VH-VL binders against q9umr5. Designs and how they scored, part 114

Target 1, 268 residues: q9umr5
Amino acid sequence: SYKPVIVVHGLFDSSYSFRHLLEYINETHPGTVVTVLDLFDGRESLRPLWEQVQGFREAVVPIMAKAPQGVHLICYSQGGLVCRALLSVMDDHNVDSFISLSSPQMGQYGDTDYLKWLFPTSMRSNLYRICYSPWGQEFSICNYWHDPHHDDLYLNASSFLALINGERDHPNATVWRKNFLRVGHLVLIGGPDDGVITPWQSSFFGFYDANETVLEMEEQLVYLRDSFGLKTLLARGAIVRCPMAGISHTAWHSNRTLYETCIEPWLS
Key: E = the ipSAE of ESMFold2; O = the ipSAE of OpenDDE; V2 = 0.75 times the mean of E and O plus 0.25 times the DockQ between their complexes.

## First folded at step 5 (VH-VL)

Design r38 (framework fv_nofazinlimab)
Fold by ESMFold2-Fast, scan of step 5:
Structure r38 (fold): chain C 268 residues (1-268), chain A 122 residues (1-122), chain B 112 residues (1-112)
Amino acid sequence: as target 1 above (268 residues)
Amino acid sequence: QVQLVQSGAEVKKPGSSVKVSCKASGGTFSSYAISWVRQAPGQGLEYLGYIIPIFGTANYNEKFKGRVTITADKSTSTAYMELSSLRSEDTAVYYCARGGDYEYLDPYFDYWGQGTMVTVSS
Amino acid sequence: DVVMTQSPLSLPVTLGQPASISCRSSQSLVYSDGNTYLNWFQQRPGQSPRRLIYKVSNRDSGVPDRFSGSGSGTDFTLKISRVEAEDVGVYYCMQGTHWPYTFGQGTKLEIK
């Protein structure tokens, strides 16, 4: 039989968005128990990411406990960051495949329709003023706002992403790294036509330098220092990179070709 | 300027709930957080929670979680604070206060409502 | 929770004389952005609180220059250079650095 699959949605999202994904899984892996977590739906997805991590942790513990051979995680967009933190804070997780669907793993720095809806008068160059304030860190989207021109403020003010990436010291960093390294496979999915995740290479642990030139994962200090285990996972052969062009941000969970190419092979 | 106008005094029985309103005018309602603070007669100030109307995000002081709910209606520029399972210790003046402008890092209580007296008596 | 301790709790002052109120926090109030979110509020009898000072030392619009705030880390002071009759009321310090936001117990300023 197939390992259970746990699905974590993204910003302004809900379980309804995964109707097609569930259909695909049922077609190719019939009998798979798929749980799409109905937590922090819609506007509640704006709550601080550490609060979301705690809530999702409470939901996944009993699912993992009932599946001794392991589980798979499919985590979409912002949900990929929730899953990153879950794998770090849980010292007993049994995740085999962690499948990250177009998640801003190194952060977000872009003018998008989502940001214009939330902050209509703000440009990406000015969002650091909002996001790196006490008010800003109370919004999930600001927890992974990564302004490459104010990296000092990001490092000091980010209450979430800088900590889980090991870019700022934390007392639990060693334990978080050990826990994260328990994962069987880290499957990274994303692409240039996403239109929301900026830079799109953030889904593959690439990000802007101070000149807005994208540096790939292997050039990041996070990777070079092996801060939470990326270098170790890559050496172990546990990182899978699956880029695909032609897919917009809201289509990653409803594209059959993407599913067959990037997701299906990792659902044992 | 910016004004926060609260609903009138309430007298409630123990075990009931109360819902206090706070209507904002003179500024962009959605640009600011709305906080709720209470003051028992002759006592100091105690923070309950806030809502960020543009996002619909509310956060509560752990002391009141499960009993307090803060909501906002952007169409009427009104925030609400509902407190359930009322006890005599909940007798207080309840204030709403604007959280300031996020972009200027002035997020705390630059304008206050006039207060709403909630009396819980047997 | 962060405990905010004010002293004195009762402050009788002669008109025209200076007054000083101390506020101490149980933890540093320096936020990760480098700002210190320490505010001072005035509550006149029968009125809502009014903010006088934000971020330690910045006066709100309309606040007389006889009010000044100072301090850093865990120790903060509100000073009134010359007390006027309209200053009668309770003064509260408040921290916005750590959740949940907390207030000092208040200092009642009275004219002798």
Scores: ipSAE 0.013, ipTM 0.500, lowest interface PAE 7.9, mean pLDDT 88

Design r39 (framework fv_nofazinlimab; at its last look DockQ between E and O 0.70; V2 from the best seeds 0.00; counts 0 for: pae E 2.7 > 2)
Fold by ESMFold2, look of step 7:
Structure r39 (fold): chain C 268 residues (1-268), chain A 122 residues (1-122), chain B 112 residues (1-112)
Amino acid sequence: as target 1 above (268 residues)
Amino acid sequence: QVQLVQSGAEVKKPGSSVKVSCKASGGTFSSYAISWVRQAPGQGLEYLGYIIPIFGTANYNEKFKGRVTITADKSTSTAYMELSSLRSEDTAVYYCARVDYDSSEYYPFDPWGQGTMVTVSS
Amino acid sequence: DVVMTQSPLSLPVTLGQPASISCRSSQSLVYSDGNTYLNWFQQRPGQSPRRLIYKVSNRDSGVPDRFSGSGSGTDFTLKISRVEAEDVGVYYCMQGTHWPYTFGQGTKLEIK
């Protein structure tokens, strides 16, 4: 009776991380078919995001075909960028709820858990030197790295984020926008205590200006130009913002209150 | 001035593995890539893969998938290439080379290491 | 994979005369940042390769003025204005735009 749920994991992650989320869904929506995709796990999550999108697309097609009434996506961290690209490139997706669980939707400008653990101080100001090159763009971290102090390099060198955000012109922009707008609801989840997504408002399409002042979604050029449909979705009442404090990056899929408040209502 | 010094020549039996080291001196090791390229006797150059030490992971030519492992040790400024399940056609000189990603100055494949001859024979 | 095709594969020249080596790629080498990551290397007999030219036309420091690179898109040329005895060796073009990065077959330059 419930639409199937597809779960897409994040950087350095695997399907096991979602065991508690699966338990919550089973308890509140018994009989729901939930598939946690086990692609690009661990170090494979550093493969270029377009390669990941293609692999996840191939896995999602048969699940969507078996559910003509629609499916839901729950997409965590880096996985939320994979899912947003899926919604753009798939002419035939049938996604009702796209649930973006603490994903860097406008990019990342801060130490990731991996980089902060190794290089705790000055790494973010230097990473643009690596990332904004063809060699760096072969790694997923660089596909969504967004240095607000080198926006010209970002706009020209990004092989992924600048394209799916419509920040650089490309021949597919109109089709991708049309496909994305077929989603029923866009559910944005994140919070100030995440500790990894930087700024945490990236999960809500907010991001830094050149002075590292956070501009909210409605102040972003991609919203104002309606580059991929955010203004249109908001005007339809299709964007749900569900911020929650007190949750660290690794705990979003294992917090019962977060599930009940932000996820459960959208798993029709 | 960056210099790359590789480990010495090796003779190996088919089916075994070889691990070649490439020690960098000068520059900022974690900020540039180390590439691995080989050259069979009398043949051209073949690209194996590269590592960006700051990410701690490598990008591999699919042709060698499953047989090549490229790693880096930032504390010793040393990159490693390990090739497993050796065959006689893996006999080659193996080179490491630096690629500097500084966006103001792009310096690919400068310098190269001196090369490491790996001979695979019965 | 991008195929890099060099011509000629063998290039006998007389000292003091010009030499020209062509390199053609199966795809455009222009990256989204506007740069073209096409490089030229020289390998003298018994030595490691040495970089001559990067990003189509930028001569490396210590490379004589007689070497120049040109081209765009898919078609590139290395020129030596006056060949000298120390220029003997094999010349490779290499693309760094599309993974996996690939080399041309090599052009063996010989005197006479």
Scores: ipSAE 0.496, ipTM 0.778, lowest interface PAE 2.7, mean pLDDT 89
Fold by OpenDDE, look of step 7:
Structure r39 (fold): chain C 268 residues (1-268), chain A 122 residues (1-122), chain B 112 residues (1-112)
Amino acid sequence: as target 1 above (268 residues)
Amino acid sequence: QVQLVQSGAEVKKPGSSVKVSCKASGGTFSSYAISWVRQAPGQGLEYLGYIIPIFGTANYNEKFKGRVTITADKSTSTAYMELSSLRSEDTAVYYCARVDYDSSEYYPFDPWGQGTMVTVSS
Amino acid sequence: DVVMTQSPLSLPVTLGQPASISCRSSQSLVYSDGNTYLNWFQQRPGQSPRRLIYKVSNRDSGVPDRFSGSGSGTDFTLKISRVEAEDVGVYYCMQGTHWPYTFGQGTKLEIK
């Protein structure tokens, strides 16, 4: 039998967004128990990410307990950060494949059409003013806002991303790293035509430097310092990078070719 | 100078709803967070919630168990606070206040509206 | 929720004399950025609240220097070096570190 699959949605999403993915999984892996967690849907997805992590943790614990052989996680967009944090705080998770589906794993610094409808009168260059405040950090989007021009503010004020990245010292950094390293495979999916994740390389732990030059994962301090285990995972062959062009952000979970190429191989 | 002008006093029956407005003038509405604080007669201050207009959603004090709805209309630079299922205990002066996050040094908690008295009685 | 406890709740003061108000929080108010978001508000009779102090010890614009804030972690103090007639009112501490933001009970300052 196939391992259960747990699906975590992204910003402003719901379980309905994954109807095609469920169909693909059922077709290619019949009998798979797939659970799309219907938590923090719609505008509730703007709740603080740590609150979401706690809620999703409560939902996945029973599923994991019933699957001693392990489970797979498919986490889309913002959900990918939730899942990474989930795996960091859980010392007893049994996740085989963690599939990060177009997630801003290294943060977001974009002013795309997607963000413009959310922030119609705001520019990305000024969002740091609210996001790196106590008021702003009560919203999920600010929890992974990563302004490369205000690195000090990010490192000090980010209550989520800077912590799970181990970029700021905290008492749980060692334990979180240990927990995260329990994952069998980290499957990173994204692409240049995403249109929302900015830069799109964030899905592969790439990100802007102070000059907005995109650096790859291996150039990031979190990798070089192995602050949460990326270097270790790569060394043992546990990281899979699956870039794909021609896919918009809202189509990652519904594209058949993407599923067959980047997702299906890791559901066995 | 930014000013906040609130709507007039309200008298409501228990179980009904009240919607208080807070109109901002003299500044960039989208650069503010609007906070709502209430004060029962002779009592202290209680934080209801706040809205960051550019986010299009508010953060609420869960104490009110979903009875509070805070909205903002950018076109009119007006914030609203609606409280449903009113109880006698909701009788209070309701204040709106600006939190200016455009300042990097500190977040001014100024100005405040003049307050709106809401009386809930049978 | 963070509980803010003020003392005293009533503070009669002679004109020209100093005043001191204590505020204690049920948990540390130090935020991730290292700042402590503790505010002091003044509410004169019949008026809206006005913030006097932010981040423990910083005076807002127009606040007289006779007002000063101090403290750290969970213990904070507002001091008035020389109380004036216009200082009559209720003073509130407020924490802005942990949601939901909470106020102290208030301290009523009166002239003897």
Scores: ipSAE 0.776, ipTM 0.887, lowest interface PAE 0.8, mean pLDDT 94
Fold by ESMFold2-Fast, scan of step 5:
Structure r39 (fold): chain C 268 residues (1-268), chain A 122 residues (1-122), chain B 112 residues (1-112)
Amino acid sequence: as target 1 above (268 residues)
Amino acid sequence: QVQLVQSGAEVKKPGSSVKVSCKASGGTFSSYAISWVRQAPGQGLEYLGYIIPIFGTANYNEKFKGRVTITADKSTSTAYMELSSLRSEDTAVYYCARVDYDSSEYYPFDPWGQGTMVTVSS
Amino acid sequence: DVVMTQSPLSLPVTLGQPASISCRSSQSLVYSDGNTYLNWFQQRPGQSPRRLIYKVSNRDSGVPDRFSGSGSGTDFTLKISRVEAEDVGVYYCMQGTHWPYTFGQGTKLEIK
């Protein structure tokens, strides 16, 4: 039989968004127990990411306990950051495949097609004023807002992303790295036509430098210093990169070709 | 500069709801947060919650979670605070106040609205 | 919740004399960015509060220089070097570092 699958949704999302994904899994891996976590739905997805991590942790503990052979995580968009933190804070997780569907792993810098109606035309360059404060850090979007023109503010004020990426020191960093390294496979999925995740290479641990030139994962300090284990995972063959063009942000969980190419092979 | 003008006094029965408005003028409405604070007669200040209009959602003090709802309408530059299941203990002056961002810093609670007296009595 | 404790609660002062208000927090108010989000507000009878000081020691525009804030970590002070009649009112400290944001119980300043 197949290991159970736990699905974590994204910003302004709910369990209903994954009906096609569940169809695909049932067709290719019949009998798989799939749990789509129905927590922090819709506007509640704007709650601080550490609060979401705590709630999702409480939900996944009994699922993992019942599956001694291991579980798989499929984490969409913002949900991929929740899963990053879950893997780091849980001393006893048994995750085999962590499948990250178009998640801003190095952060977000852009007023995207998906969220453009929320933001004035020039808001991208000014969001650092709001986000890098105790006030702003109470909203999930600000927890992974990464303005490349104000990296010093990001490093000092980010209460979530800078810490889990090891870009700023934390007393638990060594334990978080040890826990994260227990994952069997890190499957990174994303693409240039996403339209929301900016830069789209953030889904593959790439990000803007101060001139808005994208530097890929292997050029990032977090990788070079092996801050939470990316270099170690890559060396042992545990990182899978699956970019695909032609897929918009809301289609990653409902595209059959994407599923067959990037997800299906990692669901044992 | 920025001014906050609140709706007028309300008298409500126990168990009902009240919705207070706070209209902003001057500055860019989406560039700051609006906080709500109350003060019972002769008592100190108590924080209810806030909204950042650009995100269209709010954070609430756990003490009031489930009873308070804060919203914003960017087209009218107006924030609202609705408190349900009113009790006599909710009798207070309700204030809105701005949290501004400038020069990479945040500046809390200036200006304040004039206050709205909400009286809960039978 | 962070508890903010002010002392004294009642402060009668003579015109022209200095006045000092203490504020103590139940935990450190230093945020991860190195800033301390401790603010002071003045409320005159029948009026809305107004901010005097933000981030421990920064005076708001239009606030007389006779008002000063100081402190660090958990202990903070608001000083008025020469009290004037217009200073009558209640003074509140407030922390913006930890959610939910909390106020001290207030210090009523009165002229003797």
Scores: ipSAE 0.451, ipTM 0.756, lowest interface PAE 2.9, mean pLDDT 89
OpenDDE, second read of step 6: ipSAE 0.726; ipTM 0.871
ESMFold2 (binder alone), look of step 7: mean pLDDT 87; pTM 0.883

Design r4 (framework fv_nofazinlimab)
Fold by ESMFold2-Fast, scan of step 5:
Structure r4 (fold): chain C 268 residues (1-268), chain A 121 residues (1-121), chain B 112 residues (1-112)
Amino acid sequence: as target 1 above (268 residues)
Amino acid sequence: QVQLVQSGAEVKKPGSSVKVSCKASGGTFSDYAISWVRQAPGQGLEYLGYIIPIFGTANYNEKFKGRVTITADKSTSTAYMELSSLRSEDTAVYYCARSDYDFLTGPFDYWGQGTMVTVSS
Amino acid sequence: DVVMTQSPLSLPVTLGQPASISCRSSQSLVYSDGNTYLNWFQQRPGQSPRRLIYKVSNRDSGVPDRFSGSGSGTDFTLKISRVEAEDVGVYYCMQGTHWPYTFGQGTKLEIK
């Protein structure tokens, strides 16, 4: 039989968004137990990411315990960062495939309409002033805001992304790396037409330099230093890159061609 | 164990170009940056630029932008530095140097033997 | 460009005595990751440079214990606890924090 699949949603999202994904999985892998976690739905997705990690951890423990052959994770958008942290903090996870659907793995540097509601006079160039405050770090979006013009502030103030990426030291870094490396496959999915994740290459661990020129994963210090295991995973043949053009941010979990090309092969 | 072997000495006329090679062995070529540094006779060290071979991504010191081109051939584990519009002041020993994975930008853990480029008529 | 200034430029020392070389940068060498990318190199006559120290105080494999590096921000020091004949050469500090990477002008170590 097929390993269970656990799905983690994104910002302002809920389990309902994955109806099509469930249909695709049932068609290609009939009998798969798919659990779409209904935690931190809607506005609750703005809660600090470490709080979300703890809540999702409590939900996944019994699912993993009942599946000694392993489980798969499909983690969408912000949910991909939650799953990154889950794999690092859990000493006993048995995840085979971690499928990251258009997640800002190196961070986000781009405005969206919902940020204007929270910060109506702010532009992307000014959001660092709020996000890198203690108040700003109480919002999930600020936990992965990565201003390439104020990288010093990002490294000092980020309470989440800089730590899980090993960009700033943490006492648990060695254990987090060991735990993360237990994953069977890291499947990275994203594309240029996403329209929300900025830069879109963040889904593949690429990111802006100070001139807003994108440097890819293998040019990043976190990869070169192997801070949480990316270089080791790549050498092991465990990283899969699946870029696809023509897919908007809200369509990654509902595009059949994307599913068949990038997701289906990694569900055992 | 790690070794960088450079091509032999060159004598060039003003206005011409020179292309120096640097072959890496004993390590993982694609896991390192390859930098180019020069030293005029009796003078100090001057940085030209680098390449990250796995991407073919090169960056250049502004002083040399437009005249220097750094490339890499992963199949032969060889990096190249081409300097055009040569002037007498370009007479120097040109070194390639590797940066290990902890220090991709500028730490130079291993150096080639150097290539003497003389610009004269 | 970041200017790296070494002192002294000429350092005559007696065998077995300690030697000290200073390096000052025109701006802080602390990178955004919290690391300071200050390296020390030795160039013996007719040879390629060899890295002795990386990130201020870390000694490269195979480099004798008598070499040590220290410093922070803009002021750095390379010390040789007991100078040996093989230490003759030019020593360079180098910064890898700011683009473009720059070297000090060099310090020539000579045995008296």
Scores: ipSAE 0.007, ipTM 0.385, lowest interface PAE 13.8, mean pLDDT 87

Design r40 (framework fv_nofazinlimab)
Fold by ESMFold2-Fast, scan of step 5:
Structure r40 (fold): chain C 268 residues (1-268), chain A 121 residues (1-121), chain B 112 residues (1-112)
Amino acid sequence: as target 1 above (268 residues)
Amino acid sequence: QVQLVQSGAEVKKPGSSVKVSCKASGGTFSSYAISWVRQAPGQGLEYLGYIIPIFGTANYNEKFKGRVTITADKSTSTAYMELSSLRSEDTAVYYCARHDYGDYLYEFDYWGQGTMVTVSS
Amino acid sequence: DVVMTQSPLSLPVTLGQPASISCRSSQSLVYSDGNTYLNWFQQRPGQSPRRLIYKVSNRDSGVPDRFSGSGSGTDFTLKISRVEAEDVGVYYCMQGTHWPYTFGQGTKLEIK
């Protein structure tokens, strides 16, 4: 009788990454129907995030329709941004717990070996030249690249993150906010030893200011303006923050202690 | 089905340059990387570099830096490897190979048939 | 550069018998993401190399289950449980953890 769980993977990822997560869920909530979506796997995870949202939406609709009691989402890394948009564009979603595993909710600004593989001759300080072009916005990673030294370019050029965060106006903003607010719980997970998500506080809606000082969620204009409902959710008691040290980016979905502490309590 | 088809064999003089092509068919050219590897007659494999066409970014093995250039033309789904200042030691079969990755840094899942480059005086 | 050392360099094997190839790296191949980027390739005479194994132990699609990879850190093994005539060729290990990518010297497998 547990609600179904839908899993959305991250950048250069696939369903194979979640075998440990599935084992944990089966141990603690036996009989749970878990669907790991095999869409936009591997290199296809580089496709524009709005394209991915459309594809995942088509996959998720029949699952939600068959579960009138509701469903849970577990969304990893970049997948957490897909789920953010999914919850906003669907005027009929029945998501109870949205569990965000180390997702760059306010964006990414960091040099990692991961990113260096994609952009071997580029430093984080120069990626804005590529990402904030129309060409660059055709790639998922650029959809959430947030250079704090070129915030004006981010606000003007981001075709995805700035819009879903309500940092730039959009005709659908009011409807997106209404839809997002239907979520039962927003469970945010991340930590200082992630090594990929930079700043790691982006997983908790914190981010760099122009001096690279991290400002937490409650200091963000997005929160203060309640652009898509964060302030309303927090006041409702619907936001859960679960930071954990000692976990690298690729281990969030395979750490038993993290699962028991941050995920298990939110699977009904 | 993905296939990589390379240009034909070349014979070059020392000090000249050679440009080998690798045309991809099947799959999405922009969704993967292309690496170049060479093999001298009777010897092992040596990595030259790669290009990620969607970002226009290339990286080279330091041993060849300054005389190897890898480019890609997305409109024709073709990658190129140009090697200048050729020496007799550059005589080898040159291979292109695809990286179609999920959660890996690289994978050589499809290889071209190879292009023999002979450098002789 | 990371040096990849294979042994043996020549491997005569009787049909149907097992074969084992060792590969040792001069540095740990564990990447910052916790994965180990160690690949094994097969090159049959006159052909392009073909990937058999990726990330130490994962078999590529279409590769027979008689091929298996194992190891960790700096010490890796490719095993063939039952050698067949079509297995004749040169086998290479390769690391992708450290730039630049480097290959072992190659192990020539021949039927005796």
Scores: ipSAE 0.007, ipTM 0.416, lowest interface PAE 9.8, mean pLDDT 87

Design r41 (framework fv_nofazinlimab)
Fold by ESMFold2-Fast, scan of step 5:
Structure r41 (fold): chain C 268 residues (1-268), chain A 122 residues (1-122), chain B 112 residues (1-112)
Amino acid sequence: as target 1 above (268 residues)
Amino acid sequence: QVQLVQSGAEVKKPGSSVKVSCKASGGTFSSYAISWVRQAPGQGLEYLGYIIPIFGTANYNEKFKGRVTITADKSTSTAYMELSSLRSEDTAVYYCARTGYDFESGYYFDYWGQGTMVTVSS
Amino acid sequence: DVVMTQSPLSLPVTLGQPASISCRSSQSLVYSDGNTYLNWFQQRPGQSPRRLIYKVSNRDSGVPDRFSGSGSGTDFTLKISRVEAEDVGVYYCMQGTHWPYTFGQGTKLEIK
């Protein structure tokens, strides 16, 4: 009688990526109903994150309704941001463990193979020109692009991340905070060898200052202001931090040791 | 140096589909989106949608309710606009236009194709 | 959808005299990045449209200095300081701030 698990994938990803994760769950928690959402697969993962949130919301409502004891979310990479927004916009979610698997919770500022594929001639220092435009915000990766050298543009132009982090005001901010605080556990997973999420501490709500020095979660204004409930969750003992070295970005959902150490304990 | 060259005029029956091409040069496909705009005879301009070839993604004006599809072929540097379930009201000159998605490019419609007349008649 | 309203729709002018075209939007065109994506296009008879002005007041390369754009929020103006014979055509304002992108009805500039 384990709670159902809902899995949300990342950028250029699909349900197929989680075959090993499903095997691990079946071995340690036999009988668990695991639903890997096959929405916004592949290139559709580039759609604006608010559009993805709406689609995933429609998919999770019936699953949550059938599980009055609660559900668990495992949300990988970009999917962790989708899940952040889901927990904020749903006033009736019953999520116990939200497991954020190497997700850029404070944003992304790094040159990666994905970025080179999308913008082959652009350096990370110039991507703000594309991302903080009306056209750029139509793409998911730009919704969480966080240039620490142009924080004013990020705050004004981000249509997604700055809003869900409470870094810019929104009429629904108070309700979003109340809804997010309904979560049982916020399990943050990430590590220095990820190679994609930059800085990797973004998975733990750390991020660059204007000098590209990483400041941890407790030094962030969003934490200090308790903008969406991080300080309250930490005080409740509801935040779990599980860093692990030696794991590349595409291996988080297929590493047995990672699963046993960071995920398995939170699947009741 | 920058050129957008469109396919020739088309005459179509109501209910059929038309596919107009736009061949781009001068590095347009690597750095710009391609937008489609139409103009009925003696009327103003109406926006249909765009494609960003490097992403392979398109977005559409909802007024066309799934009737318009915009695609791109990187190997030939050619964008296509296909409009289905044609009506007499779809008779128009269809233009492709280069659209910047970076701050320095000034964004919208800096170069236009020559236009393709599509006539829908029985 | 944002409605773009131009006035006048017909603008007869004498050669060498100034001309002015107004464009109003049904809502503010200031985008979240602080920029205003208001553009002006010229369409000469039988030709494709040509962009004259982008982001309210920035003139495209090759556009004569006699063309200027101004305005803010919801109210914009295109001015021609000294009308030349080659300026005959239809002028359109266009907003790129709100999806879907929309054009004004067009202003036909003709010589008296």
Scores: ipSAE 0.015, ipTM 0.531, lowest interface PAE 6.6, mean pLDDT 89

